VHH binders against Flagellar brake protein YcgR (ycgR). Designs and how they scored, part 84

Target 1, 263 residues: Flagellar brake protein YcgR (ycgR), of Thauera aminoaromatica (c4kar8)
Amino acid sequence: MAELSTPSPASPAPLDGGRGDELEKFTLRGARQILQLLQDLITHRGLITAHTGGGHSFMTAVLKVDEERGRVVLDPSPDPQANRRALAAPRLTCVTQLDGIRIQFPLVGLGEGQDKGRPALFAPLPAEMLRLQRREFYRLQVPLAHELSCLLKAEDLARKPVEVSARVIDIGAGGVAVVVPTGAAEFVIGGTLPACRLALPDGEPIELDLEVRNLNRQTQRNGTEQLRVGLRFAALPRAADTRIQRYIFKTERALNAKARGGL
Key: E = the ipSAE of ESMFold2; O = the ipSAE of OpenDDE; V2 = 0.75 times the mean of E and O plus 0.25 times the DockQ between their complexes.

## First folded at step 7 (VHH)

Design F49 (from C60 with W101Y; framework vhh_7n9e_1; at its last fold request DockQ between E and O 0.30; V2 from the best seeds 0.65)
Fold by OpenDDE, fold request of step 12:
Structure F49 (fold): chain B 263 residues (1-263), chain A 119 residues (1-119)
Amino acid sequence: as target 1 above (263 residues)
Amino acid sequence: DVQLVESGGGLVQAGGSLRLSCAASGFTFSSYAMYWGRQAPGKGREWVSGISSGGGSTAYASSVKGRFTISRDNAKNTLYLQMNNLKPEDTALYYCAKQDYESGEFPYWGQGTQVTVSS
């Protein structure tokens, strides 16, 4: 009798106390909703980062939803070691984006097999999927050419004040995600970074307070580790908010125009 | 395997103090931010406090600010939570937690230590 590994208790709400209820609003638990979202991922050929723990992840995609068997079919990694890690992991944390909306869902009970003669990974349908649909959670992927940066005021490992210039990788109405070299500064979720400076292309940097909302370690292709830091705008002047919104809108429009062959 | 073992809970009167400890093993403790969470009866889990890997940065829930102090001893692989001026609403099972930096999730929790604050 395979002891049904009790689903790892859901992470508590962020330290700001009020948002536990907010996360629930974005959590899909309905079977139809889950199936629809998975189908949408298939339709859009969304790439999924599957985290296996231990600092490892691989890129995958949902290939098929088997409703009859209650399972999802995933594209295996071209790396056999990644697949082995995935199969050995008690849980996969799958992260993706659809239309700028972050989607996260767990998969447990991963197995390998064949789907129509092709290697595939199989897992039971997720019990829940997090879809951050609110406009405030929309994140624009920042074009590399824009070279957005955020000067973070933090402390280093020696507890000395440091200023770290971090590349902004995504931006939304509610915050930014940045990447910093590992060890450049210390972060804690719920921690505040006061008097940071967000550099937008359209003018002077915006001074703002940031709150650390999430931390992720990433390994670059060259093997260098970096830290992805999700930051919330803790105190944003109205004028700054307007500038950020304008930047997002303008950039989105440009990207859409390019995608349509207009640029 | 990651292990987190909480201790130091107990029954205390309102206005009293407790110091919780979390003994960590199975990972490089000094390389990770650590957190305290709690679960009150009939409520969901909530974050209480966090501390960066080196201890230079801390975070607190608004409900505990000024009363609780998170600290760590990396040489001892131990996380602490000093709780002062305890209130009945602080009654909860308190957990130590470690984040998985790759997934960004919190799969690692201890069994918890019970804190009960009487009026």
Scores: ipSAE 0.850, ipTM 0.961, lowest interface PAE 0.5, mean pLDDT 88
Fold by ESMFold2, fold request of step 12:
Structure F49 (fold): chain B 263 residues (1-263), chain A 119 residues (1-119)
Amino acid sequence: as target 1 above (263 residues)
Amino acid sequence: DVQLVESGGGLVQAGGSLRLSCAASGFTFSSYAMYWGRQAPGKGREWVSGISSGGGSTAYASSVKGRFTISRDNAKNTLYLQMNNLKPEDTALYYCAKQDYESGEFPYWGQGTQVTVSS
């Protein structure tokens, strides 16, 4: 009799390669496809979580691809221990998103060096990249004009209830990500937030139970520190699920029409 | 540099109690959420509990809720896990982990302390 658990489809943790048949159709193996996807990550300035195993990871980015030598150039960590772990690891599993689509790829043979006089990490081009274009893993980047928000029912330092109105920055079938000023409430991965309210444009707010799945901290240019909170939907009612899927579908259609020059 | 050292494990009969400690150094302990995890023989790692940086929010796996209590003493840079009413299923290597706000996960782990619960 195992405990009931709900997996997190939006987790930045690496996917297990043991389910190869289910992921094969999303796996890119052509050299030109891989180079183009890496270039897209560079162009979008995508932040990458690089996993070294044993629960260790660090944030990085692809700075460039060196096609002549068949290598990628990565941004080193400011933490020297993270760089030492990365260099010692038998492989580095990189996870990121591009336009709401999960990207994962392995790097083997990581080395250190210089790129135009600055420290850098180098690895051969990956032999494959996973580009998971599947509805269960998709995250829509919410347009600012929609002003989507979620009222979080959290705790403060004294374990007292506090309500925090947080802006929704992405949304998918399994959850949302929101931003909150640092210090507005106490958050911990695994924590549950009952009876939160997600405000969608097409009706009254949806009451949702949420679970914290990840916590990121970023400093804005003005020095203000914000917390990005990844939240999973717990026990989502079917009607709420339908409204969320409808919002995602309508928004995707509107964004695609705008990209083609229509409205 | 960053170091997490677990202690307090041992051999206990079912129904007994243990208190685990995790001594932290090399970072500002009070600025980070902290976690306990465990790994039973032949099984994968399992999240057990977490506590926010100020201690205002806690979370527990359903298998330990009501029996285990996570706490922290930010003045002593120490994380604790009080384990009561222990069961043979709680037998595992217990380790603590520090939140990494850049990755959004808790990838840094201590070396662990063994807890063995006999019938």
Scores: ipSAE 0.693, ipTM 0.908, lowest interface PAE 0.9, mean pLDDT 83
Fold by ESMFold2-Fast, scan of step 7:
Structure F49 (fold): chain B 263 residues (1-263), chain A 119 residues (1-119)
Amino acid sequence: as target 1 above (263 residues)
Amino acid sequence: DVQLVESGGGLVQAGGSLRLSCAASGFTFSSYAMYWGRQAPGKGREWVSGISSGGGSTAYASSVKGRFTISRDNAKNTLYLQMNNLKPEDTALYYCAKQDYESGEFPYWGQGTQVTVSS
């Protein structure tokens, strides 16, 4: 949720030229394309997580598209408080998947009513929908045994340079997510961390610039807090890109082979 | 109860300058990254700038880099945006926002302060 690739309208993440350009090619703005995608969600009965802001969300689904009135009909939450939060929210961020394709879209102007005598939520058709092919935005969950780390170059709370060895928890073609102890360094969304070093199992660490895209606090099982930092590769040489893709490919194959060998 | 109150907007001619302020209360200001965003009439909200909790790290949207400077005074619980060489396209309602570590985002609060740049 918090690692969404697009910013919420109520809580916009920075969109620089690089990220904006990358996501624009996956953004549907044609009315026919939007209608077709919404119909596909209905046909496959796709479950949607609707984020209402403040860490709140609920499960819904598109029940129908009313082309004549230019709106979508959504299944309300069985929790009345979730529905009240949704109706009060200036915007919903809807996230779903179809056959490994991530779909995300905003809904503004949510209303409540009935459809064929059943409670329903209504919203105008979205002006845009993001459709990401899973293979292009795939994230590998890094096995703990690999002990992947990234040495971050940042500043501490006293504005002094620090180096933080962060554990890599997931990796994709566009970036990594890492965890660091709370207070280890200062981060700001949109900030650049230059000359960081990503350690893969084979070969020398990869030196690269990273941009901060999201910041979450997570409570570990033992009660300690850690900061989860989402980081985008700001620029990636072809050789580095090849090594990262090779690692992802080999690790996926090993995990798939192990899963088939089990049971 | 988080409260953010923006001020300092106004009408200026292209090439002019303004300094915006955001007075924060209801949370430990020095523990949170802070942000400025804006919304022009009929358009969505746009991120403008961000600053880390201690002020060591800053970030800027490409459209304002080199013209705007974000700063903070943790003793006064106040966030600032110095805007130089203003352009008509900078016309917008400007909002202050606090980092939300649960969602990983920064929702905008308050009524904002209007900046109008005439050509």
Scores: ipSAE 0.621, ipTM 0.893, lowest interface PAE 1.4, mean pLDDT 82
ESMFold2, look of step 8: ipSAE 0.689; ipTM 0.910
ESMFold2 (binder alone), look of step 8: mean pLDDT 85; pTM 0.852
OpenDDE, look of step 8: ipSAE 0.844; ipTM 0.960
ESMFold2, look of step 9: ipSAE 0.670; ipTM 0.902
ESMFold2 (binder alone), look of step 9: mean pLDDT 86; pTM 0.860
OpenDDE, look of step 9: ipSAE 0.845; ipTM 0.958
ESMFold2, fold request of step 12: ipSAE 0.685, 0.622; ipTM 0.905, 0.889
ESMFold2 (binder alone), fold request of step 12: mean pLDDT 83, 84, 84; pTM 0.835, 0.843, 0.841
OpenDDE, fold request of step 12: ipSAE 0.841, 0.849; ipTM 0.955, 0.960

Design F5 (from C60 with S103Q; framework vhh_7n9e_1; at its last look DockQ between E and O 0.31; V2 from the best seeds 0.00; counts 0 for: pae E 7.6 > 2)
Fold by OpenDDE, look of step 8:
Structure F5 (fold): chain B 263 residues (1-263), chain A 119 residues (1-119)
Amino acid sequence: as target 1 above (263 residues)
Amino acid sequence: DVQLVESGGGLVQAGGSLRLSCAASGFTFSSYAMYWGRQAPGKGREWVSGISSGGGSTAYASSVKGRFTISRDNAKNTLYLQMNNLKPEDTALYYCAKQDWEQGEFPYWGQGTQVTVSS
């Protein structure tokens, strides 16, 4: 009877289009590292979204790490139904952020109990924790006055080629974030947008290939929905890189000068 | 509640083909890009393919490009992955995933379907 080793509930890696090998670089499996990271979450009172599956989640926090018992203590939901779902779930997927770094880890074997007379959830320590640095590069928030734009070459719902002028909201050495009207084009994470044009204030637009790295739907205060698209520079000529870096540097200096009351 | 149910996995010889399906429910399927991922034994989860909400845009990992084809039927709330010229390296648990639009994350995935490619 070959003991079917229950596949260790691998944390759903964000489908960052990175090679499976890249995800491993961001996966902590060391007991000490895991404990430290959990302790850091406690110290920073990091709120955790715990996903129970089926589209359900609740907010929690790590209250305590019990190294002796090899368990983590979580704050239960004020919603009893959420707690029941959590306890019934074969796996919790916990998602949080610390210092701008996304942290994701699975918890299995959840139980309920008391910690110092207070209701708590208990789980064995995670076998792995994923630290996803979303941003390899510092990203400058683009001043609205600069009116940076990126012409995206994409397809619409009918697979018709469309060009979408997108406002650039942030820029870094590795890419840009842009906003587009909802429905303006079809995007998929991992998709390539070839021959796009990034407009900088200092000259002609830069032609470049972009890769979609993230998609986020945002509702504006006025009720209008926009799509934020995170784009990586897929192929950036050296000259273009230099221009982008120069723009970032110059803009940062200007912003800092203004913040100091110099402008 | 978001539900994703993968099917179509199995044992296949190298060079063979499989077609995976993912039945989606609990959300407006046509409004979301959908993705396939896989996890090989002892390895982390890796991205395999993605398709935009309307199916107009597709993406593939370099390892599967030219061999796999992602598609969707929005009327049936179903995602597909046609896998051709399968290799032993494609052996993995395959799962479909939905993006969270608010957080830009992938908190939603199914239980997966096992694909085993023999030499």
Scores: ipSAE 0.546, ipTM 0.850, lowest interface PAE 0.9, mean pLDDT 86
Fold by ESMFold2-Fast, scan of step 7:
Structure F5 (fold): chain B 263 residues (1-263), chain A 119 residues (1-119)
Amino acid sequence: as target 1 above (263 residues)
Amino acid sequence: DVQLVESGGGLVQAGGSLRLSCAASGFTFSSYAMYWGRQAPGKGREWVSGISSGGGSTAYASSVKGRFTISRDNAKNTLYLQMNNLKPEDTALYYCAKQDWEQGEFPYWGQGTQVTVSS
């Protein structure tokens, strides 16, 4: 009756490239770059999660790229309903990860047919592909014992400046998530918070500009309401980026060592 | 049931102005941040502007900053977007959206109001 806890890989959710101007710098639009990236997916046999909308998705893979006809050939799902949903969808959002690189691209105009006598799905080559390094999407869960904080410079209901000390709950190369009491300040997605101060161990606080990317309200068991604020680093000096990456690397190594010591 | 009804779109000449409205119902309007987005033919949805629940904080896409002004009237459950110095590039279907406190984003988009800017 012994159970082996095997962590299941999480399928990554799509990133909204049409809403996020910040994703444009990671978006490939050159025909040769797109072709090369698709060939890399074929070479490494990358599994793709294709999202058809309405919470539906299926697993596929790029079987080949037909450069002369300007199209990709995809492995159909063994589930006929998934294939029907895909063919009916105006657009597929394809998401995959290859050796720490997150890749996302749209496919429009999906059709069905055969390739070398086997069922296949076909779509025109995507006009764009999103390519993100692991460092851009990785988030370290900050241990409570580290007491990591960020002093936010925000505004209240009357547009009066306020300072809010926020607890950092996760951190990545691109930003932090923090928690603050509800009502401490006014926040809106896309809003900028200038000259905030991120306190890392082993040094002076890092002064940086933050942009609000996500806002969640949570009610705790004791009835207190809390805001979780996702914040993007608007600009990072190289020294600050180095300190943040060093903290992430050191903490990840310590957590991995702890996990290996456990039964 | 959340309902968002956009209005105020139309055809205007470049350099002109329009004021969009979004009438909200089915939720406590004053408790939610609100947003404007747009979609031009053949393009994905683009975020345009946002305003916090109490109106103390606003945000704008770089393409519209200085030309557009977001505002709200919590007593009337109405969101506004004042658009000045309109450009042909502003031609799009404009949507309002309600903050989703559980998902952390704004997925509740209305049917939209068409803005067409002639050159």
Scores: ipSAE 0.714, ipTM 0.919, lowest interface PAE 1.1, mean pLDDT 85
Fold by ESMFold2, look of step 8:
Structure F5 (fold): chain B 263 residues (1-263), chain A 119 residues (1-119)
Amino acid sequence: as target 1 above (263 residues)
Amino acid sequence: DVQLVESGGGLVQAGGSLRLSCAASGFTFSSYAMYWGRQAPGKGREWVSGISSGGGSTAYASSVKGRFTISRDNAKNTLYLQMNNLKPEDTALYYCAKQDWEQGEFPYWGQGTQVTVSS
């Protein structure tokens, strides 16, 4: 990883997702695109978390872009130690949001100086900026009243086939998260569950293959345990994809209408 | 403390076979899914195979499916990887890993065992 280097945990995660090639389509490298995005951050007064490494960060903002010198001008921290860490760091990893879209970019060659007589931090324009589209990372929280379920076809500890009706707790373009009782079936990250059935309110259930992406044990306050299973759609026909996106869109509209009328 | 010790690597000619072992201690081995990963020179670590806690479910990367077999012996606290029909692109340092119940990275990898496949 380019980020913080530590002896543990291991640098790459084998099944984490978000590989560099998958992020390529969200990476801006054109000088005009970068300038426009930085200007948008200035216009919207976006607060930026600047990570200096070693578990340290500080809040900053882009004050202006100096196009003539090819630099960005940042607000220094009121904490002198934060500024010293930033100036000593080999790179500054800036993370922010614009209209709910995550934006991340590196700055190298950070220097201190003045802008119109006020202290400021300076760096060359970044060579790239990551702009993650909100829909790519959006997960609709499924309303309990919808009672969405996914029938999982798996095996138990005794290697006997089992069918588990799992409640869907969130859904997005790329997959679902479900909950099952602990011990109802065996799961392994990277494993596929063929011929599962996702029940949407419209039409017949969708038959699809699911890939296990993450597993989390949860203990409720009453002591009962359940397992949260993150599942990716392994291969999704366009018709099924359309039905899922339609469900998400309709449910978002309904939730937004309720929030305006109820709040 | 959690301890994972890989063994069984070595130098082998293309088309050959090796069997890797991972001796586990410091945790209840039978309660966790276990994994093999590898790291080739100049590349990042990649997932190779996984096996459920009871051994009933297995998963493989497409690059090794049909050639590698993961297994476990819960009575001996040992994870295995049988590697057949080895190719030069299988050359890597091979690690076993213990499932982490939280999302994200696996916190425990072994020291690794080197597998080198000559043409």
Scores: ipSAE 0.013, ipTM 0.578, lowest interface PAE 7.6, mean pLDDT 79
ESMFold2 (binder alone), look of step 8: mean pLDDT 84; pTM 0.846

Design F53 (framework vhh_7n9e_1)
Fold by ESMFold2-Fast, scan of step 7:
Structure F53 (fold): chain B 263 residues (1-263), chain A 120 residues (1-120)
Amino acid sequence: as target 1 above (263 residues)
Amino acid sequence: DVQLVESGGGLVQAGGSLRLSCAASGFTFSSYAMYWGRQAPGKGREWVSGISSGGGSTAYASSVKGRFTISRDNAKNTLYLQMNNLKPEDTALYYCAKQDWESYGEFPYWGQGTQVTVSS
């Protein structure tokens, strides 16, 4: 499966931990490191995509770490069917991001109950957590207020050229993730979108070629579908790379300043 | 139930051509991107080509670009792979795959496969 389509660093799809040698240097196995990372996810209110197998997943969060009982406490899904699938699954594969760094870990032996009178899911602490600390795995979640967009050049269902203004939801050194309405244009994994235009603040749009790395259809609460498209920079000019890195750096600094009690 | 049935494989000499077909049923074929993959003896699975739901976008692995052409006929629920200038290293079991929206596009549903053998 990995040879057919490799997940982007920002993709919620799980990475194969069975490539142990390649990922081993990024795997945390120390109890103290695992506890600290889980606590960081709590502190930053990190949203987790929990994969239950069979293509199913749900959004959750770590509510607390119970060190005495050796357990993590998770927020259950508002969808009862998702919770039933999770409880029946032999394992969950949890994927999240902290400060642009991809984090992935397994949970085995999920149970349900209550924490302080509220419904909760419980699982033993993971024995390992993957924390990918490479430039190509760094992703900035783009603030909605920035209205960052990428004009995609693609074809519609009738094979006519179409330009689609896509909202950029995350950005890194290796690419962007965008969302478009389902049916706005045709996409295929491995396809190249030439001469797209990425609009960054403080300058002219950057013209660049993008390669489709992943596709995910999301159904919103109102029943509307949108398509999440993971896009790799096929060939990034040095000037464009500099501008993207500058945007990421400045935005991260501003978010950190705001979080520390800026007005 | 999703079914993908590949056909058209066989034995050919290097430099020859084959056309593979994949007959799809159990889903709305025109709503899904489709893919061809292959697995050679002693090697892992390799992505070969992809085509979007309406055929407006195609993609090819560098090893086959310029020699292979992917196409589809949505009225017939059929995916095709035209293979020209075949090389011994193209010898593999070829399977088609359906885009899986629920798996974030990384784990498509696979068919049973059709064997392609290219002699020297």
Scores: ipSAE 0.438, ipTM 0.821, lowest interface PAE 2.3, mean pLDDT 82

Design F54 (framework vhh_7n9e_1)
Fold by ESMFold2-Fast, scan of step 7:
Structure F54 (fold): chain B 263 residues (1-263), chain A 120 residues (1-120)
Amino acid sequence: as target 1 above (263 residues)
Amino acid sequence: DVQLVESGGGLVQAGGSLRLSCAASGFTFSSYAMYWGRQAPGKGREWVSGISSGGGSTAYASSVKGRFTISRDNAKNTLYLQMNNLKPEDTALYYCAKQDWESGGEFPYWGQGTQVTVSS
């Protein structure tokens, strides 16, 4: 379904589990990949926020991975109540960040014991881990001066083909958000708009297929209604992905330079 | 008062067909995209299909694409879902929903639903 944006990579709050199908492309399920990521967390001593439900959480860390026994060893909380809540919880949702990469994974079947004579928490290795890089969350707010547009191929209210030039208000690795006058064309969440054309500076428009992810109607200051349409890149050629990334990077650097008193 | 009343569900054998209807009132039906969702026992609500305000654009979940057809009759304020080649996995309570322009595109109003049971 639709979503305006993904949560910040730095956010400690867990992502909605009910939207797992939208996050599948960012989910690691290979045993070797999971083991490597857990080892990276150990090496970098990454702090983990473990959510036990009911608004409760505590700070922990992966102390080691026991590959032979198929389990992970966690640092218990100094708060005994937090440990009791964790042991009673049906699952923990663990959230951490490593070098701007958001990592989230479930732990089920938490137990307690000893590791090298010290108290420890144990859980089976997670079957999956979510790994989201900053680029998957980042949305560049497009400067009005750039007059960035996307020519949408859709149908009007009479079900006739129509081409609508939509203003791009934000852009990221996964898609764009555009604004369209209400009544200009018909949209439905989940619908595909084939062969649309994204106009970027310096070059021919990029032809791409877009999927409608969200629809929001808003009334402007002058009383005019507009429709904000969130669009996902359905299948993006690598050359197009490179051009979009280059535009985002170049524009972000220019905006940062201007904020520091540059040109 | 927005009202959505689903009908047309029932018991059908695998491979069979059913046509669901949703009678809408309390809003300008022709101005809103409409959707079908379903909820199987012990599972969350799943989006099934959508249709734009004039019927020109449709969308389907991968699990039903090619088997289900959504349509609407704006003169009758009625939404339809034609379900062909039904599978046991399609057993669920089926709901229709109105597009919500205010709540970020979420679907806050669902009808009471109509039960579809597919026997193997």
Scores: ipSAE 0.450, ipTM 0.822, lowest interface PAE 2.4, mean pLDDT 82

Design F55 (framework vhh_7n9e_1)
Fold by ESMFold2-Fast, scan of step 7:
Structure F55 (fold): chain B 263 residues (1-263), chain A 120 residues (1-120)
Amino acid sequence: as target 1 above (263 residues)
Amino acid sequence: DVQLVESGGGLVQAGGSLRLSCAASGFTFSSYAMYWGRQAPGKGREWVSGISSGGGSTAYASSVKGRFTISRDNAKNTLYLQMNNLKPEDTALYYCAKQDWESGYEFPYWGQGTQVTVSS
């Protein structure tokens, strides 16, 4: 089965107007819609990443919806420390996807106990669920064999222009995530990188403007640090959008064909 | 433990200027991007500006670009926001925040904030 990337979480504040109202239209608050979506996650065995704060998370799943008690039943982590952090957290942020659509919802008031003799976590039904159904929120995990790169035009510590070749790890209609060595250039959330060049497996590089949305530090086994940078396409010409979409669809089909043949 | 202490707010007339400061302690200040956000009365929080760990990159919300300047002094562990041509709509409680390298987002360690009131 092809493993498709979950879209990177959005910045908490809009850089240009429209985020608050735009996310509102993707927010489900109807009790029937929430119950149906949770049931769909159960039916499709949707794996959920539950974020407990401080960079901590664990993998869970909705085991059942208890409509009578107004609760969801979740699979606990096999790691007792992860469960302890979850129970101590004021809120869980749950992230999953269904058919390439990002689903995100909060859980408050987490408790533990047993369901049918097995350990379980319990939480009240969420009052809202975010369902991001725009194509630009979908992310394809880029196969290593494709060697996708993006030449970033950024600035160093002295505000001097530098060019950094970054490996593309995921791509969607709305942006890419890349990895660069720590210290190669300066980045800040909201910063604009003009005239970068995205190299796809066929054709000439695509010139485009990128906006920084997300910054994570990673330490490799050899002790070297890398920076993971989430980048949004700030302005995308139609021809570039078409090429990116063709790459995504073609790669998806190839990965899905491989997954079906392997089963 | 991370501590962020904002100061420099006050009452000013439209067209005036203020400089906000954020004194940081409990972490290696020079290793983190830093941010300013604000919350107006009866409104949600909004991002205002950001600056990279070494100061080489800055970013601004469209509503403040050209009027506000973010800067930092890594030797003093201090973040600044120079606010020029203030407007009544800039009235808000202003907070500074530290980059969270683990989650990838800003705003995990907001201080108590500093109040900016701009009279019409």
Scores: ipSAE 0.594, ipTM 0.877, lowest interface PAE 1.6, mean pLDDT 82

